# Ledger of designs, part 130: VHH binders against Protein DOG1-like 4 (DOGL4)

Target 1, 232 residues: Protein DOG1-like 4 (DOGL4), of Arabidopsis thaliana (Mouse-ear cress) (q84jc2)
Amino acid sequence: MSKMRNLVEEKFLEFYESWVIQLELYLHQLLIAHNNNTMSETELRHLISKLTTHHKAYYTAKWAAIREDVLAFFGSVWLNPLENACSWLTGWKPSMVFRMVDRLRKSRVVLVEAQVKKLEELRVKTKFDEQKIEREMERYQVAMADRKMVELARLGCHVGGESVMVVEAAVRGLSMGLEKMVKAADCVRLKTLKGILDILTPPQCVEFLAAAATFQVQLRRWGNRRHYVTHS
Below, E stands for the ipSAE of ESMFold2; O stands for the ipSAE of OpenDDE; V2 stands for 0.75 times the mean of E and O plus 0.25 times the DockQ between their complexes.

## First folded at step 18 (VHH)

Design zi14 (from zi7 with A61E; framework vhh_7z1x_3; at its last fold request DockQ between E and O 0.77; V2 from the best seeds 0.84)
Fold by ESMFold2, fold request of step 21:
Parts: structure tokens; sequence; C-alpha cells
Structure zi14 (fold): chain B 232 residues (1-232), chain A 122 residues (1-122)
């Protein structure tokens, strides 16, 4: 039995599939640039700009879609179950991206003291913002459990014009709160990404972006492979 | 048998226009992200543009953005490239290519047409 999809889910599914394919094409360019010492600084900055623009396009499309149906982004049809399970408020957890920076420092990237200091400041700021959002989400969920879910349970055996209107109002209120929190989380993601790219040199930015794209691509492939293994 | 056949190439003057077509057969065309790629004489392959399954989302290399328009008609199993404001450095063989996913971390295009020649010259 296939799930009936609403228009928002169908539209974003097409967008996301093409967006990921373009990310895979850009990953190829990043890996070439990583392994090739003939690219000029201007060529590297151009490639970095392509990736930045591509990520901004994702959030532009996402924010348009969440105005219509924020719930589609919790348990998304365009993500496999592993990708959905690894999501924090509909995306990557901002503080966890610094593990990728730390891995690069241990293997290929030499940072000067000024960069290390700025990255630590950014890590602390990112963690603080992340925790603030988590506290707001917790308060929202507690408030919803205490008020609206009890009211909906009491109305559950009665269907009519007045019951439909009350349920619709409760759903709208829940959706508005979730939209606000998703946008706040996305703003932390964008600020963290921009902050890292501002601190790193162009070659270091290419290495970081390649690692980030590789992780996203491999998470998707691993999740798809697990489905195949389960059936064979 | 999967086949991609490009048509619509030819000789045009600088500033002119051409519309390329790529007819697909032997697979479900609407399941695939489709692409245009070109190869100038003595040069490597240059990816130009890609388009989502239903045609709603398009992507362009910066050098052709604003001049070239990719589109598709899934009812006709056909991919298009409208090329405007053509210049001599657009002279190349133009291929359509089917994206098939990753092999390792490398994008793979598993089927290509034989190409159509576009020549921009006085």
Amino acid sequence: as target 1 above (232 residues)
Amino acid sequence: QVQLVETGGGLVQPGGSLRLSCTASGFTFSDYYMNWVRQAPGKGLEWLSGISRRGSYTYYEDSVKGRFTISRDNAKNTLYLQMNSLQPDDTAVYFCARYSGLEGLKPSFDHWGQGTQVTVSS
C-alpha cells in the first residue's frame, strides 16, 4: 500500500532528488580540487561560491515549503529512515559539524592559532544557540501535551462542524510553533556554515565542503543499502 | 536497449540560435535526471545543464546560464536544449546523458547519445 502524498511532499521530493544529484556533481569537483594543486585561489573561491549558493537554494526551497506544511519535514518522504533518524529539527545538528573540522585538523589541515581561536569561539556560540533551541522545543512540547492533546482526546469521539474547526485551529497552532523552531534551527545551521567558511582558507574550505558532502552522500547511500540488504 | 539520439545540430552564425533534441528509448525516461554535455575540438567533456524528473528544477553551468534553456517533454520521451546568443566558442559536439548515480563517490552517466555537431562560424 503506497502512502498518499500531498502536493507539498511531491513537489519537495522532486526538488530534493535533483538537489542531491547536483550536490553529488559538486562533490566530484571538490574532490578534483582537493587532489589537484593547479587550481588558483580565484578558481577555488568560485567553487566555494557554487557550494554556498547551492546550500542557500536548499533553504530557500525549504522555507517556502514549511510555510505550507512543516510536518512534511518531520519524517520526510524524500529521506530514507536512516537519514530521518539522524535529523535534529529537520536537519544536521549544528554542533556536530565541528567533529568534521576536528577530523580534518588531525589528518590534512594545519590551522594557525588565530583560526583555532575563532573556531573555538564559533563552536561555543553554536552550542549555546543549539541548546537555546532545545529548551524552547521542550517547553513547546510540554505545553502541547498539557493543553491541546488533552483537548483533542476529549473531542476524539465527536465529529461535526464545531469539532472540525477546533481540530483545525489546534493543528494550525502546532504548525506555527514548529515552523518557528525549524527556521531558528536553520538559521543556526547557516550561521555555523558561514562562520566556518569565513575562518578557513579557500583550500581548507574545499576540504571541509568535500567532507560534509561526502558524509551526507554516504549517509544516504548507507540507508539505501540497508534496505536492499534486508530484502536479499 | 537503452538509446539516446541527439538531433538539431548544424552551422549557425554568431548570435544565432539552435534547438537540440534528444529522443530516449528503452527505459522509463521520466525516472531519470537528464543532462547536456559538450566536447569542443581537442578538449575534454564539459557538463552544461541538468533537469529533474518532471522538469520542474533545472541547473546550469555558469558559462551558459541565461543563454541556454534545458527542458523535457516526458510524453514524447524527449530532452531539449534551446541555445541562444551562440558564439564561436560554443562550437562542439553536444551529447545528452543519463545520470545513473554514484560509483564510489564518482557521479556516473551510464548512457550517452552519439552526439550532434554544433558549429558557430561566419
Scores: ipSAE 0.808, ipTM 0.932, lowest interface PAE 0.8, mean pLDDT 87
Fold by OpenDDE, fold request of step 21:
Structure zi14 (fold): chain B 232 residues (1-232), chain A 122 residues (1-122)
Amino acid sequence: as target 1 above (232 residues)
Amino acid sequence: QVQLVETGGGLVQPGGSLRLSCTASGFTFSDYYMNWVRQAPGKGLEWLSGISRRGSYTYYEDSVKGRFTISRDNAKNTLYLQMNSLQPDDTAVYFCARYSGLEGLKPSFDHWGQGTQVTVSS
């Protein structure tokens, strides 16, 4: 039997389903724009803005939800196992997008030397930030095994009310750390995305965003084919 | 069988308001993302608005944002579109459409109503 979802999970599930659908609609617009060389720069910028606004809305909703229950995002019942397997701290790995840019370079996207240099600098910075977050995340995870928790674990699962308080305190501590780390990771994601979009021209941005969105929706599709996920 | 029936269209003056309804039958209405789409004379289909299955989250195209409001009553199997500050450019046939997922990389709607005519004219 499927586990009962809490209210945060249910709410975010509905949100995410709708958000992904909207992303799919935007993806279609991106693909049309990508194949339409007659679109003006203003039109392209408008489309890019729509996508960036959509992504910002996701993180706004996410951050509201993690304030209530950050642990829900480490289960992420709205994602299939494949999506979860590709997840880094409850989202996409920031440094991964540079691989997407590299793939674009090998196709139709022509980057000037100045863009290449800036992208490399951004890549290095992004990786540095990721590693910093990972180290700090590890500290919070290890801290869960403090003296009290280890002792409680030694005593077994059937302990009195005081044990519940100890566990709750530990979980609260961990949750606070996790929330901090998730937000930090999301900031790196947003910073990286903004950095890339600032380096690329509007047509290149459209192509990049289309590639990224395509990868996301296809990953979801592939995962769903392998594992049935109930989204109701 | 799945059926969507739009009502509420008509003739209004610029600045006027209309409320469209779409009554669904033949499926579990609350399981689906629902949409409003319109087609103006001589133009293609334009997506306007979408609403999540429970109605908690809504999305709008920029052309109607701030003027149109999508809502739903799952107990009544009904989708609504409140249209305010109507302009001549809003003249179109308005459709209720059920989202069905991606076909390839293209979003798909598997069921549509017959549409309701909205005419904005002085």
Scores: ipSAE 0.913, ipTM 0.972, lowest interface PAE 0.4, mean pLDDT 94
ESMFold2, look of step 18: ipSAE 0.788; ipTM 0.925
ESMFold2 (binder alone), look of step 18: mean pLDDT 90; pTM 0.912
OpenDDE, look of step 18: ipSAE 0.895; ipTM 0.970
ESMFold2, look of step 20: ipSAE 0.798; ipTM 0.930
ESMFold2 (binder alone), look of step 20: mean pLDDT 91; pTM 0.913
OpenDDE, look of step 20: ipSAE 0.896; ipTM 0.970
ESMFold2, fold request of step 21: ipSAE 0.776, 0.803; ipTM 0.925, 0.929
ESMFold2 (binder alone), fold request of step 21: mean pLDDT 90, 90, 90; pTM 0.904, 0.905, 0.905
OpenDDE, fold request of step 21: ipSAE 0.903, 0.911; ipTM 0.972, 0.971

Design zi18 (from zi5 with S100A; framework vhh_7z1x_3; at its last look DockQ between E and O 0.63; V2 from the best seeds 0.77)
Fold by ESMFold2, fold request of step 19:
Structure zi18 (fold): chain B 232 residues (1-232), chain A 122 residues (1-122)
Amino acid sequence: as target 1 above (232 residues)
Amino acid sequence: QVQLVETGGGLVQPGGSLRLSCTASGFTFSDYYMNWVRQAPGKGLEWLSGISRSGSYTYYADSVKGRFTISRDNAKNTLYLQMNSLQPDDTAVYFCARYAGLEGLKPSFDHWGQGTQVTVSS
């Protein structure tokens, strides 16, 4: 953990821990706004903007880090095993967010016909983009399992110079492909989030952001409680 | 025993500056996200700023962003708040607080200093 972690993992671990703490503080503000009928539309828009900026900051930091080490984001040291097991290409699955919207429609929010139509259009587009990435991931997995690639990896176990150079080039190619897929998935995540927030009214956005933050926080807490150890 | 002790408060004119310090003992200071919170007379608690374990990542409430700067010196177990462009509305007792995670979905700060008074008046 200590000396075995590379610099990317150490930097992002501290970033992510602070980012989650700030998300927890913003969640509190979202829950207050949810329960408080005295907040103006301007105040709600400001809170929504803070959440949007906070999410963008996560991706800015992530994209800087994946340029240096995309593999750190597959089985991340800053996530517990449950969080890692629930990841789709290093993050939440874009189509999952529409299930949150559906639950809110059934319990707390009323959407007008125009919003429902736009959300359905966005859902279809998001599923299209998701499926495109899943097909690309399948192609990538096939390339990784390719017998020629396995043979290059076997040659890389030798200290023979030329074999090392070929393996290094193959690994760089794989890493670049993986980085592109992760960024594509993140772009779908951001586009979906932005699309939902553009369609919903400010009070509805607060409800949605609260639900999303609650899910992320609960998943983290549940995963930590399963493996909780006593600290003396 | 965990202790947090704030110092550096006082009376200052509008537009003035103060630097608050919070000295920590009884725990590994560098393992914790640390915060400044204030309470104006007759008002509730207002979170102002937080800082990550090494000091690399900082966060601010809108009311103080651009005017206040949080920092820490882990070798001295000390948290700082540099306050510039102070206005009468900044008059409050200022606390440092250690973040402890969530109780339910509510943020919890498990240790607080006794606070230091900052008064901004002509």
Scores: ipSAE 0.787, ipTM 0.925, lowest interface PAE 0.9, mean pLDDT 86
Fold by OpenDDE, fold request of step 19:
Structure zi18 (fold): chain B 232 residues (1-232), chain A 122 residues (1-122)
Amino acid sequence: as target 1 above (232 residues)
Amino acid sequence: QVQLVETGGGLVQPGGSLRLSCTASGFTFSDYYMNWVRQAPGKGLEWLSGISRSGSYTYYADSVKGRFTISRDNAKNTLYLQMNSLQPDDTAVYFCARYAGLEGLKPSFDHWGQGTQVTVSS
């Protein structure tokens, strides 16, 4: 059954498509900057700022959308199945970006010991924050199965009247909790990103951002190819 | 057959304004992200602006931000570029281009118009 898209999904789909296209354009600039050692620090910082602004714009749009319908983001029709499978609370898992940092360590980029230490501290903190959010998320999810909802489910009385009101109230309660958790997760994402960028030098930031963007667009590409193959 | 036709170019004095149009045919215009790009003499292609399918979301290069405005009329299958405060450095051939995704890790466009010449000179 073709999932009917609601207005929030349609709007955000268009936004995300355009946002990804712009990310692809920025990625190209990052790659050029990475391969061209002639760019000044000022130019690199400007490029980094453009990317950070782009990411901030995403979350601004996302938060506006989740206010209207947070459940739309748990289906995320704008993502392919592979992208969705890799999602944690409607986005990238914050601790995953440290895999990109690890790549830097293996590359020609030399991180000084002080940077390595700070990055590790940040990693530990990020993981801790993720776990807290996960525990709270679980609480909201389990709460959906309260006594009333379980009884209602057992009786199979979903047609009209008080039963509908009970379900709607439960869904609203869950939605409010989910919105809170999604925002909390996004805050951890933004803090983690900022933390990494504050530790790295401008050239290292460019390389990191390029790696992260590359992974994102490639994941999308791989997922899309799989999707088309399965439907051909 | 997919076709893009740019119009509206010409000679203008510094500080002047022009409005470019791009008429699309041979495809569902409203399904595609559209772009303006330009090529100045002796320089490579420069991306200037992009617009989402419905026109709700727009993006600009720093070089034209605040001066140029991209828009579209899907009912007319037309893309627009309002150019204000034109400078000599804006002299170039301007193209509308349909975005086609990444080739490797490089953004690509699968269809272009013939281009329209914009010359800014005193």
Scores: ipSAE 0.907, ipTM 0.968, lowest interface PAE 0.4, mean pLDDT 93
ESMFold2, look of step 18: ipSAE 0.750; ipTM 0.914
ESMFold2 (binder alone), look of step 18: mean pLDDT 92; pTM 0.921
OpenDDE, look of step 18: ipSAE 0.889; ipTM 0.966
ESMFold2, fold request of step 19: ipSAE 0.676, 0.752; ipTM 0.891, 0.904
ESMFold2 (binder alone), fold request of step 19: mean pLDDT 91, 92, 91; pTM 0.918, 0.919, 0.920
OpenDDE, fold request of step 19: ipSAE 0.905, 0.900; ipTM 0.967, 0.968
ESMFold2, look of step 20: ipSAE 0.745; ipTM 0.907
ESMFold2 (binder alone), look of step 20: mean pLDDT 92; pTM 0.922
OpenDDE, look of step 20: ipSAE 0.883; ipTM 0.963

Design zi4 (from zi1 with S54R; framework vhh_7z1x_3; at its last fold request DockQ between E and O 0.78; V2 from the best seeds 0.83)
Fold by OpenDDE, fold request of step 21:
Structure zi4 (fold): chain B 232 residues (1-232), chain A 122 residues (1-122)
Amino acid sequence: as target 1 above (232 residues)
Amino acid sequence: QVQLVETGGGLVQPGGSLRLSCTASGFTFSSYYMNWVRQAPGKGLEWLSGISRRGSYTYYADSVKGRFTISRDNAKNTLYLQMNSLQPDDTAVYFCARYSGLEGLKPSFDHWGQGTQVTVSS
């Protein structure tokens, strides 16, 4: 398996494994904070800040990696099939987190009317942004099947050196578009996360982040058990 | 059998430095995320630092960030902790620990060394 991976994949795999482990450590802290409620607001804010910083670090690493090879993230060898199946443009679906907030509301989290309204506004905006990105993504995907590429596909194995150049140009074009779209999607993720955290109180933020992290690590575990994939 | 052996502890004055080593045997060292953890007298375990399997990525607790540096030499099956600007509050038994994943939702370590004592005192 390793010899089938390129350098970008290998590097990011190592990063992601370590990043997830650190997330698991933070999750433990979040759960302690949430379940015991012995931390001050200042301490909670500090913990929230650590998590947000950790997430920002992920995207910093991701964006550096996609600059080198964005296509690696559409295979995502560091993810199991279940994780990949739940991915939207190489990450979590931004609008999905609102369902998580809704579940929190139905449990222990009490939101005031003003928070509910703001969350709904954010949800609508997030959905709108997702759709814009999806439409643009489709444009890049469809553009791959231009006249030249379709003709080359028809010719099959009878392609020459010039054909290779055409394909490479097409792939470069697609890759640039994909990189743009992935970054756009990540921005929506980050904005959505920030928006939610700005609406919630520190204790609510801790609960939300714990729920989100729990879902992420459990999804990974479930997928690994199902497909016998070894991850950290 | 899996074995981790810490060395390098000792008595140092405040502001001093120590370099801890952890020698691993009985497993493929380069396949595991490794950690340093400490336990001060009367306190619980405190995670200090972690390092990825190839050593390219490192993480630190706020309490040691900027002062401690974790590294590894996979060819020597050795984990290191360079400790600078040591303070009395750093007095503890220091352990190297192999990460083993989640038990439930709790991070777990399946192997630990015997620990090495670090004492910072005037």
Scores: ipSAE 0.909, ipTM 0.969, lowest interface PAE 0.4, mean pLDDT 93
Fold by ESMFold2, fold request of step 21:
Structure zi4 (fold): chain B 232 residues (1-232), chain A 122 residues (1-122)
Amino acid sequence: as target 1 above (232 residues)
Amino acid sequence: QVQLVETGGGLVQPGGSLRLSCTASGFTFSSYYMNWVRQAPGKGLEWLSGISRRGSYTYYADSVKGRFTISRDNAKNTLYLQMNSLQPDDTAVYFCARYSGLEGLKPSFDHWGQGTQVTVSS
C-alpha cells in the first residue's frame, strides 16, 4: 500500500533525517549566539562557517543523488506534503529569501545604507537568474509534451527493439535536461545564500541563519502537525 | 524499559586511545539518531558526535573531529566511540544519548546512559 522506495530515495531519506537533526543542533547554537554579547567576531565567523558547510553538504549529497534519480526530488519521500508544496524546482525559491531579510529589518536588525544597496543589487540579480531558469523550465515542459506526442504516434505505427532504444535515449535526454535545471536552481540558491552572508556583518549573519533555520524547522513541524490533523 | 549502558572508560596516557561502547535495550535501536555527549569536571554538557539510524551519516563537534569516530552495529544494538590522540582536556564522563527531537526550538535527548569515566593523565 505504501509507495515502494528505490535505493536513491531510501538512502537520501536517511541522509536528510540526519541532516535536519544536525540543523536543529546548529539552530540551538545560533539562538545562544544571538543572545550572547560576549562572543568574539572569530567565534561568530566560526559558527557561520559551520552553517555554510552544513548547507554545502546538503547540495553535495543532493547532486550525487540527482545523478542517479532526479525525479526522486519532485515529490520527495523525505518531505511532508506541505514542504513538497512549497518547493520551487526541488527547493526554496531564491528570491523569497529576501522576504526574510526584510522581516529582520522591520524587527531589530539595523542595516547600513551600503548594505541595503548591495542587498537590492543581489535581489535583482537573483530574480533575473530565477526568471532565466523559469523560461528554461517552460521550454522543457514543451519538449516533454512534444515527445509524448511522438510516443503516442509510434505506438500506432512501430513496435520493436529499435523503438525501445530510441525511447530509452529520449528518456535519458529528458532526465539530463531536468538534472541540469535543478542544478542551475541550486547554484542560484547557493550564490544567493553566500551573497547575503557576504553583505551582512557576523552578528547579522547569525540573526539571518537563525531565522532561516527556524523557518525550515517550523515548516517541517507545522506540516507534520497538519498532516496528523488532516488524517486524524 | 529503555536502557543505555556505557562501558569502556578508564585511565589512559596522553596520546592514547580508548573505545567506548553503549549497549541499548528496550527500544528499536535502529530507528534512532544516536549521540555521544561528555561532561568535563565542573563544566556543562558538550555534544560530541551523532550518527544516523543506519550508520551511513556521521557528525562531529570541532573539538573531536579527526580524532574520534562514531559507529554503530544495529545487529548488536551497540553504539561505539573510538577515541584517538586523547589529551588531558578530554577527561570527562561520557554518555550515550538518544535524540528525540525539539521541545520548542531546543534539542531534546530523552534517554541517557549512566556514563563512563574517561581520565587522561600522565
Scores: ipSAE 0.795, ipTM 0.926, lowest interface PAE 0.9, mean pLDDT 86
ESMFold2, look of step 18: ipSAE 0.750; ipTM 0.906
ESMFold2 (binder alone), look of step 18: mean pLDDT 91; pTM 0.914
OpenDDE, look of step 18: ipSAE 0.891; ipTM 0.966
ESMFold2, fold request of step 19: ipSAE 0.783, 0.791, 0.746; ipTM 0.924, 0.926, 0.910
ESMFold2 (binder alone), fold request of step 19: mean pLDDT 89, 90, 90; pTM 0.900, 0.910, 0.909
OpenDDE, fold request of step 19: ipSAE 0.908, 0.907, 0.903; ipTM 0.968, 0.969, 0.969
ESMFold2, look of step 20: ipSAE 0.776; ipTM 0.920
ESMFold2 (binder alone), look of step 20: mean pLDDT 91; pTM 0.915
OpenDDE, look of step 20: ipSAE 0.887; ipTM 0.965
ESMFold2, fold request of step 21: ipSAE 0.781, 0.760; ipTM 0.924, 0.911
ESMFold2 (binder alone), fold request of step 21: mean pLDDT 90, 91, 90; pTM 0.910, 0.911, 0.909
OpenDDE, fold request of step 21: ipSAE 0.900, 0.908; ipTM 0.970, 0.969

Design zi5 (from zi1 with S31D; framework vhh_7z1x_3; at its last fold request DockQ between E and O 0.79; V2 from the best seeds 0.83)
Fold by ESMFold2, fold request of step 19:
Structure zi5 (fold): chain B 232 residues (1-232), chain A 122 residues (1-122)
Amino acid sequence: as target 1 above (232 residues)
Amino acid sequence: QVQLVETGGGLVQPGGSLRLSCTASGFTFSDYYMNWVRQAPGKGLEWLSGISRSGSYTYYADSVKGRFTISRDNAKNTLYLQMNSLQPDDTAVYFCARYSGLEGLKPSFDHWGQGTQVTVSS
């Protein structure tokens, strides 16, 4: 059966494609800044600000789209199957971003003791918030299964228009719960990103943003390449 | 055969306006993210603006934001750049360019127009 796209999916697909292209252009600027010692701290802060503004624009667009159709973000048409498989509640898993920080520490990024302490505190806070959301999602899934069983029993007794109204109300309620959970997860993502950038120096922020953007664009390219190989 | 042809350049006084056009042929124009790039005398290429497939999403370099507006008309296979409040340092050859993705981690533009000269002088 062919997959159909609704209006929200079509609009966000185009948004996301252009957003990724702009991220690719910013990645090039980040890599130049990394390799070129002539940039001032002011210039580095401007580049970092462009990246943070670009990420904020993604969430602004996402939250507008989520309000209209949260289900579009579970198995998204604008992501390849690998990107979708790597998603945790419609995005990157917050605790995993610290692996990029760890990789930078093993290379040329030297963190002072105060930064290391703040990053560990942020890692613990992020993991705690992540686990809280996972527990809430588990409760939501149990409640969804319970509602489903009640609806199925009721449909067996009363086939007709009243059954349709009960199912429609249940679906609406489930969608509102998912919106809340997705926004909560996105808030953890934004707080974690902002926290990392506040702790790092401007050159370290450029290194981190370059690593994060590289991972995102390479995951997309690798997933697209695997798709062609599978069908060839 | 892919072809991009810019028109609308010329001589203009400081503070003036120009509207550039880029007519596309030989490919499905509406499938591509399109861009304006300029090259001032003795300088390298400067990316100015990009626009999504339908025109719904636009992006600008800081140097032109608020003064330049990118748009497209897919029925006419044409890309536009409205340029307002022109200054002498906007003097350059202006190109439209088709984005083709990354080579390695470097952005790649696979087709360019021949360019149109914009000169801003007293």
Scores: ipSAE 0.787, ipTM 0.925, lowest interface PAE 0.9, mean pLDDT 87
Fold by OpenDDE, fold request of step 19:
Structure zi5 (fold): chain B 232 residues (1-232), chain A 122 residues (1-122)
Amino acid sequence: as target 1 above (232 residues)
Amino acid sequence: QVQLVETGGGLVQPGGSLRLSCTASGFTFSDYYMNWVRQAPGKGLEWLSGISRSGSYTYYADSVKGRFTISRDNAKNTLYLQMNSLQPDDTAVYFCARYSGLEGLKPSFDHWGQGTQVTVSS
């Protein structure tokens, strides 16, 4: 069954398609940088900055969109089912990126002990923050099923206009909470990303970002093949 | 048959402006992410700019950011590149290209125009 799309979904779909294409272009640059040791530190830092700016742009667009319809992001019609299945609070799970960090450790990249320690601390903090958000998210979800809403549900769809207003108010309340949680989650994502990049050297950052981007675009590809979804 | 035809190139002095056009035919233009790329003498292909299917979202390479503007008119099946503040280093053949996804991990373009020559010289 096809998902219903509203204006917010349509706009964000186009945005995301274009954003992913740009990510793919950046990924190519990252891979080139990673595979040749000819780039200066300044050039690497510039490339890293382009990627970080690109990610910031995503969240800027996202936050603008969620103000209009946060519920759209819980359907995420711009993602295929596989991508959606891997989503946590409308995006990548922050703690997942440490798998990419682990990839660095298994490669030619040598992390010094101090880096390893800092990364571990960051990982622990990230997980803690995730759990906190999850608990709060659950509170909002459960709150939707208050006594009043449960009673309205029991009455069915054959009630007067007042019931519709009550439901709408409840949905608005939930949406406000969800928006808060999504933003909180995004903040954890951004903080985690920044934290990792602050710990790593520029060459390591490039490799990390390449790994992360690769995983993202491949996940999309795998999902599209499986579910016959054509994006971009 | 898919066809892209670039026009608008020419000789211009440093600091001058040009507007390139790319007319598309043989496919639903509005369904595709479109790009401008260029190739300078003795150099490889350089991606310059991309635009979403409706034109609402645009991206630029650092080399042209602030000087070039990509746009499109889907009703006319036409892609545009407004080039301002042109410099000698902008001398190249300019191509419009249709994005086609990744080949492996490399971005690919499945259709290109013949290109239009832009020469910036005093």
Scores: ipSAE 0.906, ipTM 0.967, lowest interface PAE 0.4, mean pLDDT 93
ESMFold2, look of step 18: ipSAE 0.783; ipTM 0.923
ESMFold2 (binder alone), look of step 18: mean pLDDT 90; pTM 0.909
OpenDDE, look of step 18: ipSAE 0.885; ipTM 0.963
ESMFold2, fold request of step 19: ipSAE 0.742, 0.737; ipTM 0.906, 0.908
ESMFold2 (binder alone), fold request of step 19: mean pLDDT 90, 90, 91; pTM 0.909, 0.909, 0.911
OpenDDE, fold request of step 19: ipSAE 0.906, 0.901; ipTM 0.968, 0.969

